Miniprotein binders against o43061. Designs and how they scored, part 25

Target 1, 338 residues: o43061
Amino acid sequence: YNHSPEIQRSVYTLTGLAPSSKMAFVTMLTVRAANGENEVENTQQDWYYNSTRLLVHRLVKFKPTKSKYPVVVLAMKGIDQWKLDQLQEDGAIVKVVDPLYAHEVVDDVNDIALLDSRWSMMFTKLRVFEMYEYDRICFLDSDILPIKKMDKVFDVHQLSYSKDSVLFPPTLFYKPRRSIFWRRFTEEFAAYGLTRDDLYPYVFAAVSDPGMWHETPPPFKDYFNAGLFVFKPLKAHYKRLMALARFPKLYDNANMMEQSLLNFAYNSAGAFPWESLDWTFNGLWARKNDLPYLKAVHGKHWQPEGSLGYDEDTSKLWWDAFQEMQTYHDQQRNADLY

## First folded at step 7 (miniprotein)

Design n2
Fold by ESMFold2-Fast, scan of step 7:
Structure n2 (fold): chain B 338 residues (1-338), chain A 118 residues (1-118)
Amino acid sequence: as target 1 above (338 residues)
Amino acid sequence: SDRDEVRLLIYLGDWLMRRGKHDRAIEYFERALELARQIGDKSLEARILSHLAQAYMAKGDLDTALDYLEQALEIAEEIDDEQLTAKILKQIARVYQRKGEVDEAKEALEEAKELSEK
């Protein structure tokens, strides 16, 4: 008898999918600060916007990667209306969201003030967890490029709590490594009045982040990359995430805010373990040998300078994809004129 | 050995605790803590922090006791000592019970029971 997490926990897994289930791909487009991560705000040089358009095109129009599911772009208030109009014309569902400010989330906002170039963007990304109209969401960073069909990413399991077959019942929350804040965290939970029945069943799946790769396939690491994850939007989970977000000192690396938060919230040793997705859905630090296997490449391949692990093949792949999108849009404009 | 010196200081602190000499016990436990930290024995460090918490509970200083237990819990989790973690959680539950924080006390006891049943 091996004490694996699956045996220790009185939980079971189901796909939870029905023909009526509403699936969506979701990405976030934020206003970018001119400090450290500069984006040129003209139509040809706004590469994050252009990468977002390419992601939409790959999932909505491009036959080899086209999804049967909708693509939603959550756009932070303040992005130029013409950019939003264009994304809608490209086939995306565009939803404008209010920024979620640090003073609304973090208990000690002064600790975050020195990170003012990024803090509001990280909190606004949590808006994705409020999309309760969908049964299952695949969130993707806008710098992800699909190169094969992605729809299988939704084939993940729903975890439920079983009281009747209890071998080792899971706790509601994982104890934080920074136990100095444990008391504050439990006080926040009590204020929310959340129960196990509000929190289960849940879905949370992501791809392991091994960091900079040298092997194909990459070895498994019990830490996921928050650039692609699949989840079931639940009000109770959103409330739990917001409660945890108030205390960034609970996490080992608050500079990666949402990734640190999510790895803590869905820690494999906790009450809500994450499910490992096939690595090919989120190709981090992709090299030539990875490309035949990958369903999506993740990175700023339009700007390989300063990006470790990128090579000429991944850069060429991104630029070829961008050119294909431009050609498609040019052909559609010409067809509409004739 | 240095570890035997730490154990002796803990023993003397406990003896003073049983005699109601809480302030003197704290002096011995603080000395033991300094030595445990110098030798890098995380298990002994967590156990000494637990003893300091007991001394402050005996003095009625529940907030200081909880702070020591939270430090001990962090170390026990770092070294993956499930038996020590369960012991510390039971002590944390006792502090919360004395503070009237019933839900937190219950959560700590349930977590400790789960670890103890492994």
Scores: ipSAE 0.000, ipTM 0.146, lowest interface PAE 14.0, mean pLDDT 75

Design n3
Fold by ESMFold2-Fast, scan of step 7:
Structure n3 (fold): chain B 338 residues (1-338), chain A 118 residues (1-118)
Amino acid sequence: as target 1 above (338 residues)
Amino acid sequence: SDRMKVKFLIYLGDWLMRRGKHDRAIEYFERALEIARQIGDKSLEARILSHLAQAYMAKGDLDTALDYLEQALEIAEEIDDEQLTAKILKQIARVYQRKGEVDEAKEALEEAKELSEK
């Protein structure tokens, strides 16, 4: 009847959080920037680094947006030490990670040929899934600017199952249009020897990607933006994601590797459906009318007005925030001198 | 009786396909699918899904054709019918070729070839 295998469910949603739960905001800083239709590099100023500092400042120091949870910056090996030292002084926990290149993950030479060098570094984002020391993580792209308190982003549910129920086919996998690649994945996955108790309970929540210049509130799309997501780090899920990453043809958009991978891994019809977060936590393509509602704006708002569809109001918001941070640092430096 | 009825409906659907009456062919194939599912004949179900895919290809609806072929492929793999799996993969390759997805078409053909050589 339906186009996919029927999944029989005996699942329930639990709060999942204890008073002792260890939560963190995590962002990533890489040496190489991706080039794309909506991306501009500035070689005279490291705006990606400056945006990362602003994100840290907003979550660690700035009273209106300050979080009670730590902020971790996963820094790719090769970033200048002075930048890492500055982020630590700003209040971030800095962890240096080895890059994860697509050509090191993908098995097939033909699959590798589909990957442009600009996309190779996107797999490094998967490093965040190895942070097992935390009970719950909110990953944010470094070009996200918090404008209100973000702590409620962790108020998502975990999904578990009854051990006495037949919940999923043995593969624990949503079958894509290309069955040959699904078969290759299931053989790889089976070799890991993972059980349901290794995979559940899990947490994965993100914000729907509304596209450019949406209405307020934006229409729901069953496809999330990977620039902000909340999850529970589990070794079994990391292994599953790495197995999926070896077969990029399982998901339709090879050019958006990590976002396509995550949407496939946590698709709504599969064994691990994603939970929809309130859109205000990840304000994509924000316009003036969106600003009163948003907790965070997402985009390269340091770029000139009109270059990537940014309004004067959102550009001004970002520059005002950056100037506020610089003023704070100047005042702190003056206090240290006297 | 039911198995013979399904075979007759497939025959009529194919005859309509050759006459260019694709919508009517789909009606017959859909009826055949309902009966095949009631009988629980997985091999027959997969073959009917393949016929539905061919009808949608003839109408230019390549995405719907892929959806039917994916269902057929899943069943063929489930019942370990290597010959049927190879035939369905060849049809998938034809759909990808018409969509201009040359690499996907090539990989489907390579897997079909591997299964045929065993």
Scores: ipSAE 0.000, ipTM 0.175, lowest interface PAE 14.1, mean pLDDT 76

Design n4
Fold by ESMFold2-Fast, scan of step 7:
Structure n4 (fold): chain B 338 residues (1-338), chain A 118 residues (1-118)
Amino acid sequence: as target 1 above (338 residues)
Amino acid sequence: SDREKVKLLIYLGRWLMRRGEHDRAIEYFERALEIARQIGDKSLEARILSRLAQAYMAKGDLDTALDYLEQALEIAEEIDDEQLTAKILKQIARVYQRKGEVDEAKEALEEAKELSEK
């Protein structure tokens, strides 16, 4: 484990799980995704919504991938009620959440290069960190397709301190700089009431982002993909993430702003290093050689040939899965009517 | 030369500051800043940013003054000018004193003292 020297001196690893521990799979559906605003499709269908239904079906109903844990869909306020009702009937727990707008989070909106509805919706994903009713959550993007059992994804380590150990205070930053800016920012964090005892023990695990056209298995990179991560919801960590989000200049102004924020917050040399999950839980840019190993494939596999990330085998896999779900629902409707 | 133009603009801006003409002083300092950036004189740029901060302090706009001083501090640190860095930190301390942020002011002054003793 790649911890800062201060953390390494006092850390030991446990799962932290008890028989009473509440685990859940959680995905998020935004207004844009549900209504097709995120994508241009020839059929003008809501493919993110359809992919969300397929994810729910795979974890709730389909025997080869069925989980013993609940599936929660965090739905942004404004999604059509009939879509939410359908997800509930499919077996998901549907929770409607209020959006988090950039102007409510960022101190200076001029620090964000692109300030349209796309950027404002990205902060709404931080709502998953407020689900304190669960002991452990596996967040997954709605374009992830489980193809094997996923339940072992929760078997990650909880970082704890020895009761008798003394540590230097954990840092909030990867590489502290000597400037009034960093001191000012640290004092701002203290104003939110962040303490060591509130921040530890913690859990944060994710899969390394291998990039396109990777080897099988993919090479490790010290930068994770935020499309699947396992964490322990803690109020102090939510406060910390909100405090960091106020200052976009502290992390890269990337096209995937939320992923950049999380990589900054849980960087390997910081106070809260991320744990590397087995790559098979988040099959990024998957091709035929990857499929025998993967527990889940991640991508917009409904898109036609010529699309970025297109692969014949993953496309066929997705469409076969979608047809299986439709057949299941058709059979259930026929049984309910007669 | 452009460098002599910058010095003249700074002189005129300072003269306007002494007369309470803060908005006009800012115009002169902004023009000086533009030329200093075109020349690529980082030391001169940092000094002009410090003057802009003084003008905004005089107008009671302490947050804008702090923003200019933070820019100046970053440049002074980048060019490894310890004397300039200490000078800017002392000005940052004055801004914090006027904001009533005593602990921040003390911290900036202590860092400035450490640099000055090198």
Scores: ipSAE 0.000, ipTM 0.171, lowest interface PAE 13.5, mean pLDDT 77

Design n5
Fold by ESMFold2-Fast, scan of step 7:
Structure n5 (fold): chain B 338 residues (1-338), chain A 118 residues (1-118)
Amino acid sequence: as target 1 above (338 residues)
Amino acid sequence: SDREKVKLLIYLGLWLMRRGKHDRAIEYFERALEIARQIGDKSLEARILSHLAYAYMAKGDLDTALDYLEQALEIAEEIDDEQLTAKILKQIARVYQRKGEVDEAKEALEEAKELSEK
């Protein structure tokens, strides 16, 4: 190949997607107990549901953050029908999914018998990896609040061994079945039914560290936050994740549930290393000074000030956004009456 | 399936080896070995024995590594797997090299070379 600036520039902007590719934002709403610590004290409101509505509103209706891509809410079976109907009316595609029970996934049930019901919720979240009708998914936890346009999250650069890459062609494996590189990859691929085409970075995510990124840039850490990640749904990867999920004692060293599983499955030393997303898409533990740079803040900002270390500015931002959504709904209702 | 469980345990053991967690890797390889023996898969049994040998080599226990490789070699020869036999002989050569037994290492490498020619 000819190594020219024009060719280099075009390769660095490639996403590996055809113009007809189907992309979606996906979040999950699970059945929760009323006595959870993450509910607003003494109000008995389902704040996770309210936060999910706010996420949908920000991506579907609110012009400053409105996306051109659909928003799918994966709702666990058992959520009240009126909540599902409301999310659909708000503009989301609602898909009801059956829970994945721990005893159906894990080899040793005793590993879970001493853990709380979070393990049941974690396994149900793996349903997002079965959405094969989409070419690319951006999964977001329901406590993420978009504050700027997020569509560019799908514009991940193709920086790996893709068959379609002029810089990293299949010949990068040198001699298939002759070199140590190809033998190592082939053995792991065979175990899960994966092919050479699946050698593209599978998961794009941001490092799991506290905020204040503009003041203290995060060092590289082989651990990403699973509250926002971009991936291509493939049956072989779902099968691999289900196989790994069978052994929670091996991957849950941080008590972070599905985040531990995903970091184990896509670690930098493995066959399918994760790749970095721009940290501004996932503003975990954001401070006031981070806000001008962020496209989204991530956290339970409806909780009282000082809870979990959030400052008054991020709490105010969340409550202002919730109020804006309610005002929008009131205005739409009034327009329908007159 | 049991065979899929064995392959997953091998994968996890190898991942632990790369992280220097050799004792933990041995635990997973031992679990894999138990299942491979239960289902009667001699090829998997030999491969797992070679992984156990590598873990003991990493710990500096060369005598235990050699014992596991000798067991793996007997099985590979019994099932006429020339490629696996050559791989095990190369591992045996590395053990002899670390023990300072140069002549034994050379003999194992020559045998491995003859088997891998094709």
Scores: ipSAE 0.000, ipTM 0.180, lowest interface PAE 20.4, mean pLDDT 71

Design n6
Fold by ESMFold2-Fast, scan of step 7:
Structure n6 (fold): chain B 338 residues (1-338), chain A 118 residues (1-118)
Amino acid sequence: as target 1 above (338 residues)
Amino acid sequence: SDREKVKRLIKYGDRLMEQGKHDLAIYLFEWALRRARQIGDKSLEARILSHLAQAYMAKGDLDTALDYLEQALEIAEEIDDEQLTAKILKQIARVYQRKGEVDEAKEALEEAKELSEK
């Protein structure tokens, strides 16, 4: 992991956290995931919602994985109220957010492909960066299943510029791009008048994306998976992300939209390099050999065995966890009857 | 060699461009791009990106053309190929001219001129 020679970092403290620091796990429910229902065995069920309930259960109630921190579900406007009520009963803090549509974000609306539902869902995810009431957030995709304690995921470093000043604009890269889109972004962002103290210290940590068929442990790649990341909500960083999001052609990479945006925003050669989290917090493409090490598995493991590279062990692990949650809820309901 | 196969794909793509078969040319150029990247030929990669930009310009997609040219420019500068850099800057200027962005076009042309006079 290399840093730009123009940007040097220093760590303020071990974590930058006080005993009173407010931390939360956050996930997001959108109205529809593009291909989910077409890929699952039982299309009657909302499996993304069911997976979200399982994530909440694992962090709020299930003793082996229970966190001392709250779990917040950001629900896109349009989710049925009964689903939100159920998540609240399960112990989650539920916050309804307005969708953030492509036509409201993208500068050039002439490309109608940017207006499809998949693109709109990506922008709505940026709402997580507006949760300024928290000192540190761990965002998790709703298809992540905790299998061990996750609380140590918050033990990451605050990073700040080690020089007396940061070259303006704050988004300057080691080798500035010369595109019209980069120039327009830089000019627009500079107009916000943000200072070094608005932008630093920051926190951004994620797990390297190993790809399919990786070794155990997986090799490091300087490209992270956006399904789990830890960050400090800062208004200046939200403004920066929104300004970058306006120019998809700067960062978009073959349908990897929000992941491409975040990898571009926090690239290792830029002003805000990402910190590598231990791979066990985000078990991508997990196989039997990975399971003894993992704190969480990431994937649509409710899908049939062998589908999308999933094996019998990860499928069994997910279904056993779902059954445990159902049994817990049935027992609580029976107790409440008396 | 792999490089010779890529060059043949570029030649076929150029022929299709001359025939107005822009979508088929893009298909061949995309395949050539993937292969150039696999063999690590940065010069070929930049040249293919330039051909893709020309194809998108022919289709009237100026923003996509500009994106490909900016990728080509980054590579040309990294490999310190001043002639290729100047050529790409002139293509960028042509895109800006078609968009009516006169100041941007002038800037790119002046930079290309400075490199050509070295």
Scores: ipSAE 0.000, ipTM 0.139, lowest interface PAE 19.8, mean pLDDT 76

Design n7
Fold by ESMFold2-Fast, scan of step 7:
Structure n7 (fold): chain B 338 residues (1-338), chain A 118 residues (1-118)
Amino acid sequence: as target 1 above (338 residues)
Amino acid sequence: SDREKVKELIKKGDELMEQGKHDEAIKIFREALEIARQIGDKSLEARILSHLAQAYMAKGDLDLALYYLEWALRIAERIDDEQLTAKILKQIARVYQRKGEVDEAKEALERAKELSEK
């Protein structure tokens, strides 16, 4: 095939990374995660905290996966100081964040009266979008384990909607299932007085969500997993996300979490379509046959044998990695003593 | 230039494919993909994904071939490249045919035919 300029017309202008761009990996540690509480089963150990330490170790110290970029742990207020001190000693930049409570964000508190306590955790995670000191952030859930180099995850484009005839692209006003809530969002968004230059260029890239027990590789779907995404922190996008978050009933999901919000905000038919990252950056529900391809595995692989969706090979991989980290820290401590 | 480097890598990968060196071709196509993504050349990105899919198909890795072709299809549709979209749909149909998914193959071919008839 050949490509004339007319045939190759892009709705968006694409721009690569500047050599001076500031990049960071960012994860979030919640109070529930840090004290060993979780939705599946209460554990008597801080496995989410231990998994966070392992993520930091893999990106900061472990040579096969070590990044040239910093790792930031956004820690919810209320986590024990000694855990934060340890993460800092491990080489992470630790930033304590105040919770964003659902009742402060949602327009009608009755809309969340029947929803679980995850609403507060979801909105607190939106704090990552306020990190304007970075040109590009790769957010990773704290239960992600890097097993190969991850730095190429930042090789994504800045997008600008290039339609000159309208202030906002027509797709910005794509109608979801409930027109009244979309109208309310549109009115509030317009009230911010945001211009095209406030909203563009933007970056948002993620991995397609395969669902549970997928084939290798997982099938591509036009719906992403919010456990790993790359974005450019922009005040205008943070304001847009907060405005959307005010109307939970706008989304077709009674148990709304950050993934539903972000898929709506960055849907393919909208003004800010998500870009696809290779599936190997976010290995969801990984099986033995996925492991040769993956750069990172994502899941609670420390959980006991027989837990739904986890197998012996991924469990072994996680425990071997944890043992390697402990051995590294023991050797480093002994070297510091002489 | 980086764009010239990408085109050189695609040709090298194609030569490796002709020699039956599918794993080596995949490595070269993955390198080309990384550069194309950095440059922001969506047309080259979709083309490389198509070549990567052909290599996996040659290895009998039909599900990996489908993954990369569906990704390429999404890109081709977004850049409004009718010829590239039709080409990718025909490749998707060939993968479905090899998987024995005849109805899916037929649907992909009909979509490609509609674009070619314009």
Scores: ipSAE 0.006, ipTM 0.492, lowest interface PAE 9.3, mean pLDDT 77

Design n8
Fold by ESMFold2-Fast, scan of step 7:
Formats: sequence, structure tokens, C-alpha cells
Structure n8 (fold): chain B 338 residues (1-338), chain A 118 residues (1-118)
Amino acid sequence: as target 1 above (338 residues)
Amino acid sequence: SDREKVKELIKKGDELMEQGKHDEAIKIFREALRIARQIGDKSLEARILSHLAQAYMAKGDLLYALLYLWQALRIAEEIDDEQLTAKILKQIARVYQRKGEVDEAKEALEEAKELSEK
């Protein structure tokens, strides 16, 4: 049943979302060539593949972290078909995408010649911005491990006032006056798919500070980690990102590639500022004492103790989770024999 | 307080605008905007966006002026500030006048007049 106009207004006012909104978790699996122009898959891809399977399992099957929303794996052309088939069997929606070759994107190939294959892998991540069939996407790097329910990551608003404003809670059905002059904005930007709501925060992400934020409120830093972010896919924003990507020297720290591009494109003083997402959704370089507060840990936790700043407890968490997934799949295969 | 710091930055930006130092004013207004957004003061955010639009108009960057004014209009409506909404609509009208789009300018001015007479 469709809601009454008053209830629909309340939903828009409180959440910024229509009841019919399509939401998805999206991750990327790329063919990794560490050096040169040879796109042959290396052994590190197996670790990322296993981590991708674990992420899918945590969001699709594992009851404590299971999401009501679909999980999409964007797979770069060149990934072995058996890996794609397995991810689909695990419950993911698998979409094969063409690489965004850096030498075709950038104006001056000398800026990236030494790192072309690495830039191409990172630029291919921008394919997530072309997923216009979804109203809201939470992109997550394939080395993120959910340890609690993640669905509240989509509870960001784009249409109306914050919860602390007059719209909540004094009246649930309040709707402020909207100028009819907005049709002029729509007329000018219709070809780009821009709406009134797109003039505000386009990207929601956690600041890139690995400190123990649960002990003190994190200071604001105008730089977010691109390993997890929430946004609305729009053709205008994809075109804008691709236009900016042509000039690596324009955005700060070109060696961070897509993260530098996104932080430049969505800086806090610009027309499309990023806005803070609760840091617990992206526990970058998590320590044991952070674990009770985190909804997800972010890092290559399959690496040995002490590697990349990880301790034994965070490494053990990942390996225990991986073992739990393998046990689940073994039990399902045995049950399916009858 | 952060709000007092924002107000001082707006004042400094306005002084730079009066001196014709538009790029320097934009830099100061951008810092003010960052702080206003960080503290969640929507009224200050809309007012700073208005100042940024004026600076871009002074430089002839009408597209950027419009984008900042459309953001300010959205905020003014959401906080139900009719006086601010009227002020922003008058600024939008000025941009359309400069573009030679007189019907669009007239429409914005008519709506601003209705709000001001309320």
C-alpha cells in the first residue's frame, strides 16, 4: 500500500528517502599488476578475492551482520570466471566492468607512465559512480570486514533539515515552503540529472584519522578515507569526476589516486561538500581496544602480526571470521546432498 | 566561539571585497563556509554562500555564482527564513539580469516581493 501524502512527507523530512528507494552495498574486485603494463593476476589478488568472499558472506548470509540490502561486486574484466561464479553462488550480484585505463583518462601520460597499471586499477573504482539504477550506494573496499550490522550506514539525509532542527520531533508532518522558481534550476540542469537535493553533501565518509576516536571526539579534518563512502549515483557527478581526473597534478597527493581525486572534488568549501559519517563504519588501522565500538574493520588483516600496523588480535579476528565462513559453506554443501 | 570566528571571517572577506581583492575574499569566505558547515549553523552557511556568490559575480563567474545561490536558497527555505529567502532570490535575479534573461529575473523578483510583503 502507498502511504498517505502526510506519511510520505514525514518519510522525506526525517530520512530524505522515498519508500521505493533502491540501496546497495558495492565493492570492487580488480585485476592487480604490481608493475609494468602486463595485466596478469598476481598472488595478492587471491587474498583480495578471499577477503571479498568474506565481505559478501558477512552482508548476505551471516545472521549477526546480514543486511536487508543487496551486495554488488563490480569485477574488472580479466578476473577468472570461476571466482565470479563463486561470488554469485555466495549471493552477490556480480557485474563485470571495463577498466578505466589511466593513459586514456589523463591528458599527460608522463604524469602516470611509471604507475599506469596502478592508476588504471584505482580509476576503475570510479565505475561505482555510473550505477544510476541505485538511489543510494555504500561503496566499501574489499578488505573491509563487517563485525556488526551495517544497514544504518544508509541513514543519511539529503532533502531536509537535520534531526536536531525544527522538523523533528515537534511535528512529524511538517514540510517547509518550496519556491516554484526551482523549475528554472531543473530546466538548466535536467540534462545532467541534477536535482535540488544534489546541491548539498554528495558524499558521506569517515575522516582518515587512525586514532582512537572512541576516547575523544575526532577533530574535523577536511580529508576522508575513500575505503567506505555513501552517495547517490548521478551522471553529472560521474562526468565531473572524469573531467577532473584528466589532471592528476590539479588534485592534492596524486599518488593516492582516486582518494585524492574524491577529496578534491568534494572538498568542504566547494559546491558539493562531503559530510562526516560515523567513524565506526570504517575502522581503518583498528587496534584491539577499538573493536567494541566498530561496526566494520578496514585493513589487510590476513597479513602477519605487526605488518601494516596490525596487532595479533585484529589479525585473529579476520582469520576466525574466514574460518567461520568456510565452515558455513562446508555445512551447506553437505546439507544439499539430501 | 566558532560562530564568532565565522562572523569575523565574513567581516574580513567583506573588507577584501570592498578593496577589489576578490580572490583573497573568496579564500576567506571558503574558510568561513568550512567552519559554518562543521558546526551545523545553517543560517550562517546560507549567508556565507551569498557572499561567495557576490565574489564570483564580481569576477564574472556567473555559473559558480548561481550554484552558490541555489545552495543558499535551499537552506533558507529549509530553515523557513522568509527574509533570507527573499534576499537570495533577489541575488539570483541579479545574476539572470546580467545573463540577459529578463523573464527569469522578473519571476525571481516577484516571488521575493511576495515574501517581503508577508
Scores: ipSAE 0.143, ipTM 0.660, lowest interface PAE 4.7, mean pLDDT 75

Design n9
Fold by ESMFold2-Fast, scan of step 7:
Structure n9 (fold): chain B 338 residues (1-338), chain A 118 residues (1-118)
Amino acid sequence: as target 1 above (338 residues)
Amino acid sequence: SDREKVKELIKKGDELMEQGKHDEAIKIFEEALEIARQIGDKSLEARILSHLAQAYMAKGDLDTALDYLEQALEIAEEIDDEQLTAKILKQIARVYQRKGEVLEAYLALWEARRLSEK
């Protein structure tokens, strides 16, 4: 719980979880577009694909990190079928999603570089918020490596306004408004069919991003890393995110796309403040001294130069984990022959 | 003229605001508002409503300040004064920032910037 005075409008309830609650870990695998359309050449050296397989293995099969919850890979349309088949054989649930193109989301395409494939990939990642069949999702970037059990990441409290609160709804969704300008915005957002009961209770929790090398534990910063977050899929929240995504100049300050959008949408002074997860669930800028505490390490450790949080120990950890996965698969193949 | 009288009252109210005499400033701005409405000067009416909002903000009455600014915004939009609309939206943003309504503040500021950059 962030200790901002403005969060007084949000009231903790219990976790909101029941024995029947459906939880899932979700990651996303996006297409890497290349001029010339030869996707086959990228298959064996697609390190994001290999890292995705490792994430699946760690949560589905590897005993020290194995979860009781399913792992879903949201796969962007256009990924080779054999890669999807392999992820299913590894134990993941694979869902193919249609892209959300930047020109379909934003009001003014001149506000973004239309040829920047990163904007379309960011918008396609918003598909995770449409997974209403689950009561709670932990989204993880495919470059996160679990090194301990992660199931407790779902043990976050849901937040709601008190029934006695006079500060709800947020003015963005409030009626009536006297201004023609505010009426126009209210009518646009009301067209998404948003009500208080549709918006609350909600869950949004993430790990503070230190942004730099840090001591153990890292100092708290009121800005989260969007590489791992826990949320409750709600149609109203997806509609709200899509409405905000229309205005990139409003939320994007550093070309960080979905991270900027989510920090804006769930800012600690707003109507939907983010909750702080234990830093050990998303080990950013991790060094050897952090490893005994971490449940997951985040970074492109297969590419040591330029990898966030790189050092020799985290690189070795990733490659050892990858070799363990390959050994496991070789042993399973041999068992299937006998 | 009545219009010049209104401008003098606005100046007097602003001087009272600088002295911290917010209640006295409000009375002067209310007098100016009555005259502006009687002569039908919508631009002056919106500007005086903006001054009343500043006085209520200084007193910590943010809801009353917002009500005055919403009235001013409606008038500025009706008379198609984009520069005045942008100015009022910036003031609305400041009120929402003080209320902790950060999203509403940023939306008002975004629209103000869009109008000013034309």
Scores: ipSAE 0.013, ipTM 0.386, lowest interface PAE 7.6, mean pLDDT 78

